# Ledger of designs, part 6: VH-VL binders against Rho GTPase-activating protein gacF (gacF)

Target 1, 176 residues: Rho GTPase-activating protein gacF (gacF), of Dictyostelium discoideum (Social amoeba) (q8ssn9r234to409)
Amino acid sequence: EPISQSTEDYTDIPRIIKMSVEYLFEKCLLVPGIFRESANAMELQRLSQLFEKGGDIDLSEYTDPHCIGGLLKLYFREKPIPIFPYDLHKRIYSVLNEEDSNIKVKSLLESGLGKGQFLILRYLFELLNAVSINCNVNFMNYQNLAICFAPSLIQSFDLSCYDVIERLIENYHSIF

## First folded at step 1 (VH-VL)

Design E9 (framework fv_ecleralimab)
Fold by ESMFold2-Fast, scan of step 1:
Structure E9 (fold): chain C 176 residues (1-176), chain A 121 residues (1-121), chain B 107 residues (1-107)
Amino acid sequence: as target 1 above (176 residues)
Amino acid sequence: EVQLVESGGGLVKPGGSLRLSCAASGFTFSNAWMHWVRQAPGKGLEWVGHIKSKYDGGTTDYAAPVKGRFTISRDDSKNTLYLQMNSLKTEDTAVYYCTTEEWYGDYFDYWGQGTLVTVSS
Amino acid sequence: SYELTQPLSVSVALGQTARITCSGDNIGEKNVHWYQQKPGQAPVLVIYRDSNRPSGIPERFSGSNSGNTATLTISRAQAGDEADYYCQVWDSYTAVVFGGGTKLTVL
């Protein structure tokens, strides 16, 4: 295409993403309102600063699961260049109602993202899909999670962003 | 139970300065994005700017007419939002509202009563 | 900069249906929110994300959004519905845009 909005070089899943996703996957799939409920602001800032400094971090020291959920959203929201390019989401949006749409979405992601971006998004969406499967307990379905994450990932509130992110959560196993 | 109370409005001459405050209660202020919206007498609503939550980096954005003249800040320890207005113009005469969305930044479900700023000679 | 256009005024007879439009380029791809404002009062949210009603807003209020036009519909209009109505969108998440407002008169 190429994707003009993302030039950051990702060669591995960042530590902050890997640790947060692993913790949330293991401990927090059943937490009501996960990603929707607000974090304790002081704990979130403290945790964010620890990751900026580097060193060993034990997430079990943070009793508020919403703090770790907030950290994950903060990471994507604060990227200078969105992890999910705006022009890529528009191309994906245009094929959502076509026959074999999930195959087309997969193709667009594979051609529109660098390898590191694709791996990070695959890692994140695996978690979000697992959270949505447990929505009868945690009250976070595909639409709720798209509302929480689309603005951080794409850095836009356009309605099409929510539809695209919702599709990626719902159909994770067909797309990634 | 959610309350937003604006204060600091008044009469100022063109070129002057004013600082508005908004005292918030009944919600987790530190997690909320806070906005200033104004309304000139007999006219419509006009967005002034916002400040994101501290955990979202506390960044600010402004409408073009006020960019460079107005500064938005917050004090999470006091649950208070501020608007520092410099180089005031007669066009800045308006009721200034403090508003917020409680759940992730999309619509304004809570508004204060507003405070009047009059810029005249 | 993104712009929203509303008619300056709309009149409706008591008990009839009022429709207030909000026009913007590809507005159907944005989330549209609607506010009601009565004289001397702060705005009140009546519709969020195109068609959803906040708790306490009667079913007479509904919304739609497609193409270049969003519409606030007030069925079975009551005297108390007389107010100014504003549409609102986000232009990315660094800017908020309001329509110019529509004065609804209930006859």
Scores: ipSAE 0.006, ipTM 0.514, lowest interface PAE 13.0, mean pLDDT 86

Design F10 (framework fv_faricimab_arm2)
Fold by ESMFold2-Fast, scan of step 1:
Structure F10 (fold): chain C 176 residues (1-176), chain A 126 residues (1-126), chain B 108 residues (1-108)
Amino acid sequence: as target 1 above (176 residues)
Amino acid sequence: QVQLVQSGAEVKKPGASVKVSCKASGYTFTGYYMHWVRQAPGQGLEWMGWINPNSGGTNYAQKFQGRVTMTRDTSISTAYMELSRLRSDDTAVYYCARDEGYYDTFEGYYYGMDVWGQGTMVTVSS
Amino acid sequence: SYVLTQPPSVSVAPGQTARITCGGNNIGSKSVHWYQQKPGQAPVLVVYYDSDRPSGIPERFSGSNSGNTATLTISRVEAGDEADYYCQVWDSSSDHVVFGGGTKLTVL
C-alpha cells in the first residue's frame, strides 16, 4: 500500500508555531519535564481554538508551560498529512548507522522536504536541541524529546520514528 | 514467536564483574529499546537502565552509574549488561525486558515492558 | 527521588474483586503500568497506560489512575491470579523508571 506524504504548501512558519516556539525558547528551557508532563486538556483546547479564531494572543498570561508545549504537539498531530513524511523517515532510518550518517541525513532532508516543511522542522528542532542541552535542569534529553514528538511529527508509533527524531535533535547543528 | 533468552546463572566473588547476555528472536532487534531490571531475593523490581539497540545509546539509573555498562551486538541480536565491582548486595535475578516502543507522546507516557527474559541469577559471595 | 507506595499484601476470596493501589505524588499526570509476577517466573505486563490491556490478558483485569492513586482491579478473582503485582511509572524529574514495592495477592 502507498505511503502517504505531506503535500501541503507552506509559505511561512505558521503563527502558532512561531509564537509558541519563541515563547518556549525565551521562557521555558529550564522547566522540568517540558513536553513530557501532561497539559490540561481543557486549557489546551481553549488555547488551540484561540489561535484558530485569530486575533492577539498573549502567551505570558498562561502560567502552565506544559499547555504551550502541548499546543505544539497537538498542532502537528492534527495535520491531515504528517509534516514529516513516513517514507522519508524510513529512508533516514536506513542510514542512521552508516559512515557519514549525518551528511546522508542532511541530504535526505534537503531533498525529501518542501521548503516550508523544512523551515518549520528546522525551527522546531532548534528549540528541541536547546531544551536537550539543558537536560541537567529540565530532565528532557534528546531521547525523551523524541518520545514526546516523533508520533506527532510522523503520525506513526513505529519505534524507528523515535530513533530518527532523536538523531535530528541531538545532531541539529550538523544536520540543519 | 517473540522471545528473549538470557545466559545462565553466575557465581562471583566480591570485586569481580559479571556480564549477562540477552538474545532476542522473533522481532526486529534494532526496533525496540531494551531495559535491564533486577530483583534481589525477596525484594521488589529495580530498574537499572535501558539501551537503544539501533544507536547503542544508553540511559542508566543513577545508582548504577559508573558500575554498569550496557552494550549490544546487532549481528546476533544480543544485548549485554555488565556490572562491575560486585558486592554481596548485588545478589539478584537480572532481567532483560523489551520496551514495545509505543508511547502516548501527547501526554509523554512510556510504554510498558511487554516481553521479558527468563532472568539470570547472579550470586555474589565470599 | 520519586516513590510509589503499594500495600504489601491484599487477600481476597475466589470470585470476589481485588483492588491493589499505587500511591504517588500527582501520579494521575503519569502513565501507570502493572505487572504480575508468579514465584520463580519473570513479570508479565497485565495493564499499560493506566487502563489498557495487552493482547491475551483477561478482561477481568482493569486499571484506573487519578490524583495521587492508581488502582489495579481484578474482578472475579481466580486461584491462578495469586501473585505479586507491581506498578511502574517514568519520573520526568529524575529521568528514571520507578517501580512500586509490590503487593502480594493471596486468594483464599
Scores: ipSAE 0.012, ipTM 0.529, lowest interface PAE 8.6, mean pLDDT 85

Design F2 (framework fv_faricimab_arm2)
Fold by ESMFold2-Fast, scan of step 1:
Structure F2 (fold): chain C 176 residues (1-176), chain A 122 residues (1-122), chain B 108 residues (1-108)
Amino acid sequence: as target 1 above (176 residues)
Amino acid sequence: QVQLVQSGAEVKKPGASVKVSCKASGYTFTGYYMHWVRQAPGQGLEWMGWINPDSGGTNYAQKFQGRVTMTRDTSISTAYMELSRLRSDDTAVYYCARDSYEWFGEYYMDVWGQGTMVTVSS
Amino acid sequence: SYVLTQPPSVSVAPGQTARITCGGNNIGSKSVHWYQQKPGQAPVLVVYDDSDRPSGIPERFSGSNSGNTATLTISRVEAGDEADYYCQVWDSSSDHYVFGGGTKLTVL
């Protein structure tokens, strides 16, 4: 397992993340199966291409919330370097069952992530936490969301990845 | 009763294309993804891809990308799978199968067509 | 690409218990489904979501899933249980469906 490195430099939240997260947070917290249901592949590709070209985008013109949810997952899945480093998740996993684990997790995230990466993840996990709080209506609890996002964020299928992402969703307010 | 009925057996030459049909009845055709799975003689099940009959969207297994095309006709509740540039090792029984459409569990195939034998030989 | 590994064959005596394994990296975090296929027939779903059974499937069929191994258990095996058995998972990150290589169950 190599030491986590990133050549990317973030000075602000990327537009695709900001717009998608804000839209889903405002309009889609109660959508059944959000992030679990697949988007139409052609519609998802079209929306992705619009963001790549930097055109004006009005997400309210899209009636399928699963397309916007799919866009977020696609963004993280397609990064050349995972937004969440593999070695960092291993360190976090090792402290999950310790006393004051959330304080330790917070410290590991703050020391293990670049500032921009931390802000992007904080922004994403605020949304995922809000979705999980509404799981009685949308059927997406923190475990379900971890299944949807862990492979995209860490780009690994290790069991520990799901446990780490699940903790970050469930305990967002204690960790971020 | 939920049923999937597939077209009859085909014999093709290498390099040809084959198009298999799968007619659905007994449920809302556009409400469930349709999978295509094949099985070469004496071998295991191999997932080829799915189509969303509502949107027409598809997702193909990497091995078949560039050779497979999945379509549907909602007016007759029929899904199609076309495989081009056939090789002898494409000889197999081809199945359509309905996705379970379950939110609480991960997806599986609950209803299967009877299969269509496609033989590719010179 | 996610891969599921099954033993190619398992033999069991009538009335005994057959266990068919399905190996996969971190498979315990996924829901595993099992299909039975008799010669010349289409596959039939026998267990879904690790341990649930469709209506019409005998109670002798059960499943478990933990760590890196899922198991289909067939108790009080009958001659009619001779078939090929396939495990299957849905890989949510790629939206791909993965089958194991299949296990031929022989009742001797």
Scores: ipSAE 0.000, ipTM 0.450, lowest interface PAE 18.8, mean pLDDT 85

Design M1 (framework fv_modakafusp)
Fold by ESMFold2-Fast, scan of step 1:
Structure M1 (fold): chain C 176 residues (1-176), chain A 119 residues (1-119), chain B 107 residues (1-107)
Amino acid sequence: as target 1 above (176 residues)
Amino acid sequence: EVQLVQSGAEVKKPGATVKISCKVSGYTFTDYYMNWVQQAPGKGLEWMGWVDPEDGETDVAEKFQGRVTITADTSTDTAYMELSSLRSEDTAVYYCATGYYSWGYFDYWGQGTTVTVSS
Amino acid sequence: DIQMTQSPSSLSASVGDRVTITCKASQSISSYVDWYQQKPGKAPKLLIYAASSLQSGVPSRFSGSGSGTDFTFTISSLQPEDIATYYCQQSYSTPYTFGGGTKVEIK
């Protein structure tokens, strides 16, 4: 399915997200610099075009694990409307240092996101949390992953975006 | 507290239609999908479908497509499951079940409604 | 549809025993498996969600593990009140599907 498709109206998890997350979870949790290292640009473009055409795709045929990581980031950064609303992240940021902050963050996500948006973000953050747990091997802790994903998810370089995404990765099991 | 309260037991003849209700309280009805699960006597659990009370969208398992209608009435915070063209194989306990919509697990269940199809 | 194959179909164990139930998905479902306990005449009760997360109020003797296609549910020290049928469920995609169930009985 097209990457340019709106992120606002989901009835299911997009195929590109489902396949990419599943593959990365199964095969790539221990890859050094996963999501940080640049993908091969030509392979990334070809893979993106294959998903747009909707054919059967075997991700195990791709030798560069950073291509699949790059595809996932590309999907979010190219959306016309960010999957993670800017105003929502500001509300979450305002409660990060409060008592029971994770309960408040959970509540804000539940009220501030459509069902499809929440499902996609839950699916993504499960993967990012698992990657961070293996940071001794892959060198990607929750701070490093926040740097990689915040600009794509919120489509902003505001420093508060990094703190919010970092919290969602680190405290996935308390929030999602 | 969260409660899902289902309508009482039904006895129907083959070919009839049954409509089961599930009235919710203790949470915002439109925030969660309402699911329906069938359990035949001495058998396991089988998912039938869900409705999104916010917009009335449904997803129904292929086995039940054409016979099952799942609806929600936000004015009364009640979900419904209607099963038509009843067969003896439809004799079962039917549960409504909900959990936070994006996770797909069910942390709240109705007490169950027994439907017996006999002549 | 994703098939969930659960084993064993029944088991008998003594109080204090470690009980293990397994569930295999026909395709990868990441960590989206949940475990339920059902006692006779009652609705199922959620024990574990997302493969390994313990539901609030559930005793710590219950645990889950696994990812991809192979999942395990464990009762570390079986208690009399744990006599029930246990079901796995994949919450990865609709139609949601359940395992066939495991009946746990005390010797």
Scores: ipSAE 0.000, ipTM 0.480, lowest interface PAE 15.7, mean pLDDT 85

Design M10 (framework fv_modakafusp)
Fold by ESMFold2-Fast, scan of step 1:
Parts: C-alpha cells; sequence; structure tokens
Structure M10 (fold): chain C 176 residues (1-176), chain A 119 residues (1-119), chain B 107 residues (1-107)
C-alpha cells in the first residue's frame, strides 16, 4: 500500500508495517545499530517505490537490513497526519511521574487512539521492545530507539516526545 | 560511588593457573556485562571476553579460548578471570571493565592486576 | 576480526598545540568507536564514546569525529595533564578491538 496513503480508519495492519515488522522480528533483532544506521539510499528508494505500486514484495531479496528499518521509519515520517497525535503525547507526558503511571498511560492510549492506530502502535512497540532487550548485541537500548522513532511517530522534535516513546518501549508489557 | 576493586599482583611459573577477582559496588551487578582486558608490556590493550552476571553467559576472544574461564558470583558481587597453562607471553596487567552509561563504552575500570610469569 | 589501525604511534607537541590522532577500521564500524586516555600505571579512562560524544566530566578540548572506517580524535589545546597514551576501540563486532595506541609526549 502506498506510503502516502490517506489516514482513513484502519481496518487491518497496513501491509508495509506488517511485512517490515515481521521480517525485522524474525531476522534482524541482533543487527548492530538497527534503526540507527542509514539505509542504502538506492535500495530504500527502490523498496519504497515497490510498496507504492502495490506489487508482490519479497523482503529477503534485500541484503541491507537497514533498508527495511529505514522503510519502517520513512512510512511513519511521511504520513500526512502523525500516527501518534501530538496532543495525546502531551497528555501522556503529564502523567509519566505519577503513581500508577503505566496504568494511566494505557488508559490514555486506549481512549486517545482509534482501534486501528492502537493496534499498529502495539505491533510496532512489540518489535521495538524486543530490539531493546537485545541491546547487548545490537547496541540499541530503549533510549536509542526513542531517538530514532519519536520524530517519525509524533512528527515533532519536542523533547517530551522522546520521554513518551521511551516509556512505551521500556514498559511495553505493562502498557499494551 | 561505583567501584571495581581487583585482587593483588600474582607471580606464577609457566604452566600454572591464575585466578583474578573484580569486586563491584555502587551498582546492580547483574544488570551489566563485566569485561576483561589484557595489557602486555609494550603491546597495548586487548579484549579477552565478557560474562553476564545474571545468567553466567560468556563470550571469549579466540586467542584466549580454551585457556580463559570468566565467571561471576552474584552472592559476593565478584567477577573472576581464570587463565590456565600460563606462558611468559601472559605477563601483563589485567583489567576488569564495565559500562553503565552507554553500551560497549567502558566508563568504569578496575585498578588492574599485574601477573608476572617467570621461570 | 576488525583491525583498528591507529596513527601516529607517537607524537611530540608543546603545551597549547592542537593534537590530532587517526584511527582506521578494516571494515565499517558505523559510529561504534570509543577513545580512551591512559596515563602510566593507571587504568584507561573513557573520553569519547560513539565516535563523537564527550563523556561526562571530560574537558571540552577533547573531541572526536568520523564514521564508517575513518575516525579522528583531537585535543584542541594540549595541556600538561594530557600527556598520556590514547587508544581507539571498536565495539561494532566481537571481538572488540583496540588501536595500537598513540603516545603523546611534551617537547
Amino acid sequence: as target 1 above (176 residues)
Amino acid sequence: EVQLVQSGAEVKKPGATVKISCKVSGYTFTEYYMNWVQQAPGKGLEWMGWVDPEDGETDVAEKFQGRVTITADTSTDTAYMELSSLRSEDTAVYYCATYLDYWGSFDYWGQGTTVTVSS
Amino acid sequence: DIQMTQSPSSLSASVGDRVTITCKASQSVSSYVDWYQQKPGKAPKLLIYAASSLQSGVPSRFSGSGSGTDFTFTISSLQPEDIATYYCQQYHSYPYTFGGGTKVEIK
């Protein structure tokens, strides 16, 4: 499905997300600098264009794991409307240091997101949590991953965005 | 205050075994890998391996495989490096080192243990 | 194994001089290169991590740059207390490997 696709109600996890997340989960959890390293620009552009065309794609044909990581970030960065609303992140940020903060964060996500957006984010953060658990090999802890993904997900460089995304990665099992 | 305190200097004969300790304080021992680094006179720094104190998993550089055993004792917050079949080339200062701020970047080091192998 | 080639092996400079040390990896190590300072009889001290990040408490005259295979470490204005041996290290891949060291001496 096109990366530039309109932000309609999601009826399922988009193909580009499902395929990229599944591939990275199965094959790339131990890749040093995954999501931090720049993709090969030609491979990234080629892969992006293949998804725009809606054809059959075999991700195993791409030898650069950073290309698939880059594609996932590019997808969220190029959405016309952020998958993670700016106002929602501000509400979450305000409760991060409160008692039972993870329960409050879970409630805010469930009430502040449509079902499709919640499912997409749950799917993504499961991957990011798994990557962070393997940081001894891949060198990408939850803070490093927040730096990579917060600007793409919220489409803001406000420092509070990093704290929110970091919390969702670190405490995935308590929140999602 | 974070501290890595190593055992004292050792003098060994060729063929002997040496076991060096590194006792930690000021952080949670099980949360970070403990690494060992050899520094032979005039040869610079050489990574030997690491242990994960939480489960005892280790990774040892090929040069030291078969002769080095790295272990951790969580009851005393102490890591150990044991080197067997000692040769004169093993004469060196041995350091334990860990990271606390950024993975792979050793921001805390023990004071070093001098091992001399002589006949 | 990734070889880290450090140059020069030694240099002599005066207080206030700009000192530059280079390190070349035999394969790309991205930005996973650290720089350490070691004074005689002491353990190494981390100065720069992730190629260019200054370790907390380290003076701003120390800096690092580079990515991929070519890395540079700079002391902008050498002080007497900076006389030491400096080592680069890659932590992109096991085994971790260090450069051969650069001994910085006063003229």
Scores: ipSAE 0.000, ipTM 0.453, lowest interface PAE 17.8, mean pLDDT 85

Design M11 (framework fv_modakafusp)
Fold by ESMFold2-Fast, scan of step 1:
Structure M11 (fold): chain C 176 residues (1-176), chain A 120 residues (1-120), chain B 107 residues (1-107)
Amino acid sequence: as target 1 above (176 residues)
Amino acid sequence: EVQLVQSGAEVKKPGATVKISCKVSGYTFTDYYMNWVQQAPGKGLEWMGWFDPEDGETDVAEKFQGRVTITADTSTDTAYMELSSLRSEDTAVYYCATGIYDFSGYFDYWGQGTTVTVSS
Amino acid sequence: DIQMTQSPSSLSASVGDRVTITCKASQSISTYVDWYQQKPGKAPKLLIYAASSLQSGVPSRFSGSGSGTDFTFTISSLQPEDIATYYCQQSYYTPWTFGGGTKVEIK
């Protein structure tokens, strides 16, 4: 596949992910507690149903950024099969303290994920890395974001899940 | 906005069963684990277990296994904790607690507590 | 189970004092320690999560630090309304476990 091809050119990134990530990246990097603060339950339900029914959705009509953040987390939590395989995270965890660990992690992700899964995760982690860079304003560092996302992505509370997701957020540019 | 409201105080005899309710509002009940925490008089906090209202899955701490049943009624957004074969050492305040961030192991919201007294 | 050893069990300090409470985990738990305040007759209130993150609405005089097995909670300038028992909790792996608590009293 062309090295220069952007993730936006791939049709396998779900619209709900693409629209939510783009909106949050453009408008919400400085929002205190983004992904941690709860959305209004009825607004989150309404937004979720609108995506389910299809059609054009204008996210700027939703004034609560926590609703869009909540939608993104809900999407991964509700997948029947975790977007991030449990066995893959175990393999990644085993190399976290080794020399050239980020190169080894990158190799494991590339061999352990289908192309669509890799692109979705690359897209998500670009956002999470950008949020963490602004943690002095938004109060969401890479550890805080790992707490919010690890259980949804891997669908497990195992010890190692948080360490793996932290590494992927912190070292996004070395790994993806 | 988010509220957890527990049922009132209970006085029970040894060997009885107590059932405590926790009614939630302000968030989607089925999206987050409901936890139960015991606090004996003048003592610290002890986690009892969690319940996933979405699928009915539960995890109970070893100390309470076989005596604790955690359930919910999703039509009324109410969680329940039932403790059987009551002993004097079960005299405590019982809290329901949830982190309304995805699968949070820390608890942003707590019920007000339900006092259970076990006396002969 | 991960054991949380909290010290001291109680302390007395004056208004304006710096108060420090420590927790030690029986194994490495990264940064997944949370701190709660409990006033008599009330439910616990979350103050700090993920070792160092301040809960929304909590005064900046409360702070946390640490990673691995050793964690500290600090009140930089004790106020009368801070009289309470404070608990650490590990949020790393189930079962969730709490420290034994530290009762903070004013002299």
Scores: ipSAE 0.000, ipTM 0.485, lowest interface PAE 15.1, mean pLDDT 85

Design M2 (framework fv_modakafusp)
Fold by ESMFold2-Fast, scan of step 1:
Structure M2 (fold): chain C 176 residues (1-176), chain A 118 residues (1-118), chain B 107 residues (1-107)
Amino acid sequence: as target 1 above (176 residues)
Amino acid sequence: EVQLVQSGAEVKKPGATVKISCKVSGYTFTDYYMNWVQQAPGKGLEWMGWVDPEDGETDVAEKFQGRVTITADTSTDTAYMELSSLRSEDTAVYYCATDLYGWYFDYWGQGTTVTVSS
Amino acid sequence: DIQMTQSPSSLSASVGDRVTITCKASQGISNYVDWYQQKPGKAPKLLIYAASSLQSGVPSRFSGSGSGTDFTFTISSLQPEDIATYYCQQYYSYPLTFGGGTKVEIK
């Protein structure tokens, strides 16, 4: 499906996300600096255009894992409306230090997101949690991954965005 | 429905070579590494290596380097593990296994028993 | 290579008993430990990943804990279907290495 999609009608996980996440899960959990290291800009652009065209794509032809990681970030960054609403992140931020905060966060996500948005984020954060568990090898802990993804997911550089995304990665199993 | 189906039991003489197959279905064969694990009596499970079916790249544990060849045939969605210069201590059950979520070995073949020397 | 030492090598317990198996790594491996169950004549099955995370579909009586060098796998209330050999595995460093296994039998 086109990366430039301007609608929020999500009935399934988009192909670009499903293929990228599955590839990264299988082959890239131990790659040093995954999501932090920059991809070759020309290859990233070419891969993005292939997904937009809707043709068959074999990600194993792309030997640079940073290109696939970059594609995933680019997808969220270029959405016309952030996958993660700014107002929702503010509400989540306000409860991070409260008793039973993870239960409250889960409730806010379930009420504040459409079903399709929730499924996409659950799918993504499962990957990010798995990457973070391997941080002694890949050097990408919860904080590092939050720095990489918060600006793309919320489309804001507000410092509170980093704390929210970090919590969702770290406590994935309690929240999603 | 993911399935890994291995070839049947083998009986070999010392010094022989054995080649075990693992035929997959229910997922895209070329998208995931295929791993091989040996289970020798009294030693437990031992990782042997993996192959990337897309391009044939392999990584083999040092213990098996020089004797193990791991390959994949994308026309039949089948992975192979070939073990040469067989010794009595190679008597074991051999498993193929894949990991679709990065937690290691969510899916396993049923195992192939190899007996070296009757 | 990282050595994984399991204790005990075998145990016998009654239905309803709490069963504890330990695994010790020869060096620090953080939380990069999986636990597998292998029933007689069957392939292994993943029960616990990342030292303490329960695999989907696995009964809640199974749990794992630990970090660094010392890891514990627990069955809170042993059931007849739990008769099996259990293995720990590290994935902190290559090659991947398994513990020697713990055979759990019901008396």
Scores: ipSAE 0.000, ipTM 0.430, lowest interface PAE 18.4, mean pLDDT 84

Design M3 (framework fv_modakafusp)
Fold by ESMFold2-Fast, scan of step 1:
Structure M3 (fold): chain C 176 residues (1-176), chain A 119 residues (1-119), chain B 107 residues (1-107)
Amino acid sequence: as target 1 above (176 residues)
Amino acid sequence: EVQLVQSGAEVKKPGATVKISCKVSGYTFTDYYMNWVQQAPGKGLEWMGWVDPEDGETDVAEKFQGRVTITADTSTDTAYMELSSLRSEDTAVYYCATSYWYGSGFDYWGQGTTVTVSS
Amino acid sequence: DIQMTQSPSSLSASVGDRVTITCKASQDISNYVDWYQQKPGKAPKLLIYKASNLETGVPSRFSGSGSGTDFTFTISSLQPEDIATYYCQQYSNLPYTFGGGTKVEIK
């Protein structure tokens, strides 16, 4: 299915997200620099094209985990409308230093996102949280992961994006 | 092991141009911004600018605009800082330093290159 | 440009003393402050990132705190190897700006 496909039309997680997240969760939590290291551009574009065509895909055929990590980032970066709305992140940013901030963040996400968007982000952040827990081996703490994903998710380089995404990774179990 | 290795010390006359290199190893060159920092003798640190090696985009501090050119060569994993129309007040140690965009601080630093401008 | 005002400019303390350095930003920068240690003739070394996070391999006697405009860096028990100049830096806005530095010496 096209990367541009609206996530709000589905109650299920898109195939590209589901397959990539599941593979990375099962095989790649300990890979040094996962999501940070660049993938081979040609292989990444080829893999992206295969998902667009909707054919059978076996991710175990791809020995470079950075290609699958790159695909996941590419998916969010290339969406015509950011999966994470800019105005929502600003509202979340404004409450980050308040008492019971995680409860407030949870409430803002639940009211500010469509059901499909919320499910996709919950699924993604579960993976990112798991990666960050293994940062002693993979060298990707929640700050590093926020830098990798914030520009793709919100499609903005506003520094407040990094703080919001970092909070969602670090405190996944309190927020989602 | 991550290393940033800078070119050696330079002695220049006023009006000359100096070009300092910073060769990187141990990480993916395009994953980090390369910053340049000036430190005059006995003075503090002053940010000069950065280059994004992935697309060659640069940002240069106003004080250095018009005299500083920052570039990156991805074929050799080397960043460059060129400072023209040298003045005595440009006598300083120049550092290259990596930042993983905005959030990680300057994680890795070169050893520094001393530039002396004297008549 | 955001101005970072660091104080004191220098201090002398005894081994084992608690050392505190402060840094004030001219506008709200949230927690986008790093702290560096520079020993004579050496490049700076990152100690604290994003106001309060200890860099890997840095001794636990170093700590940072603060948000908004006021930031503090602390060495809980000064050691001889801590003699250096310490700098704060903001990265909330370009251009990045450093504090003037604090020279830490032993009495």
Scores: ipSAE 0.000, ipTM 0.529, lowest interface PAE 12.6, mean pLDDT 86

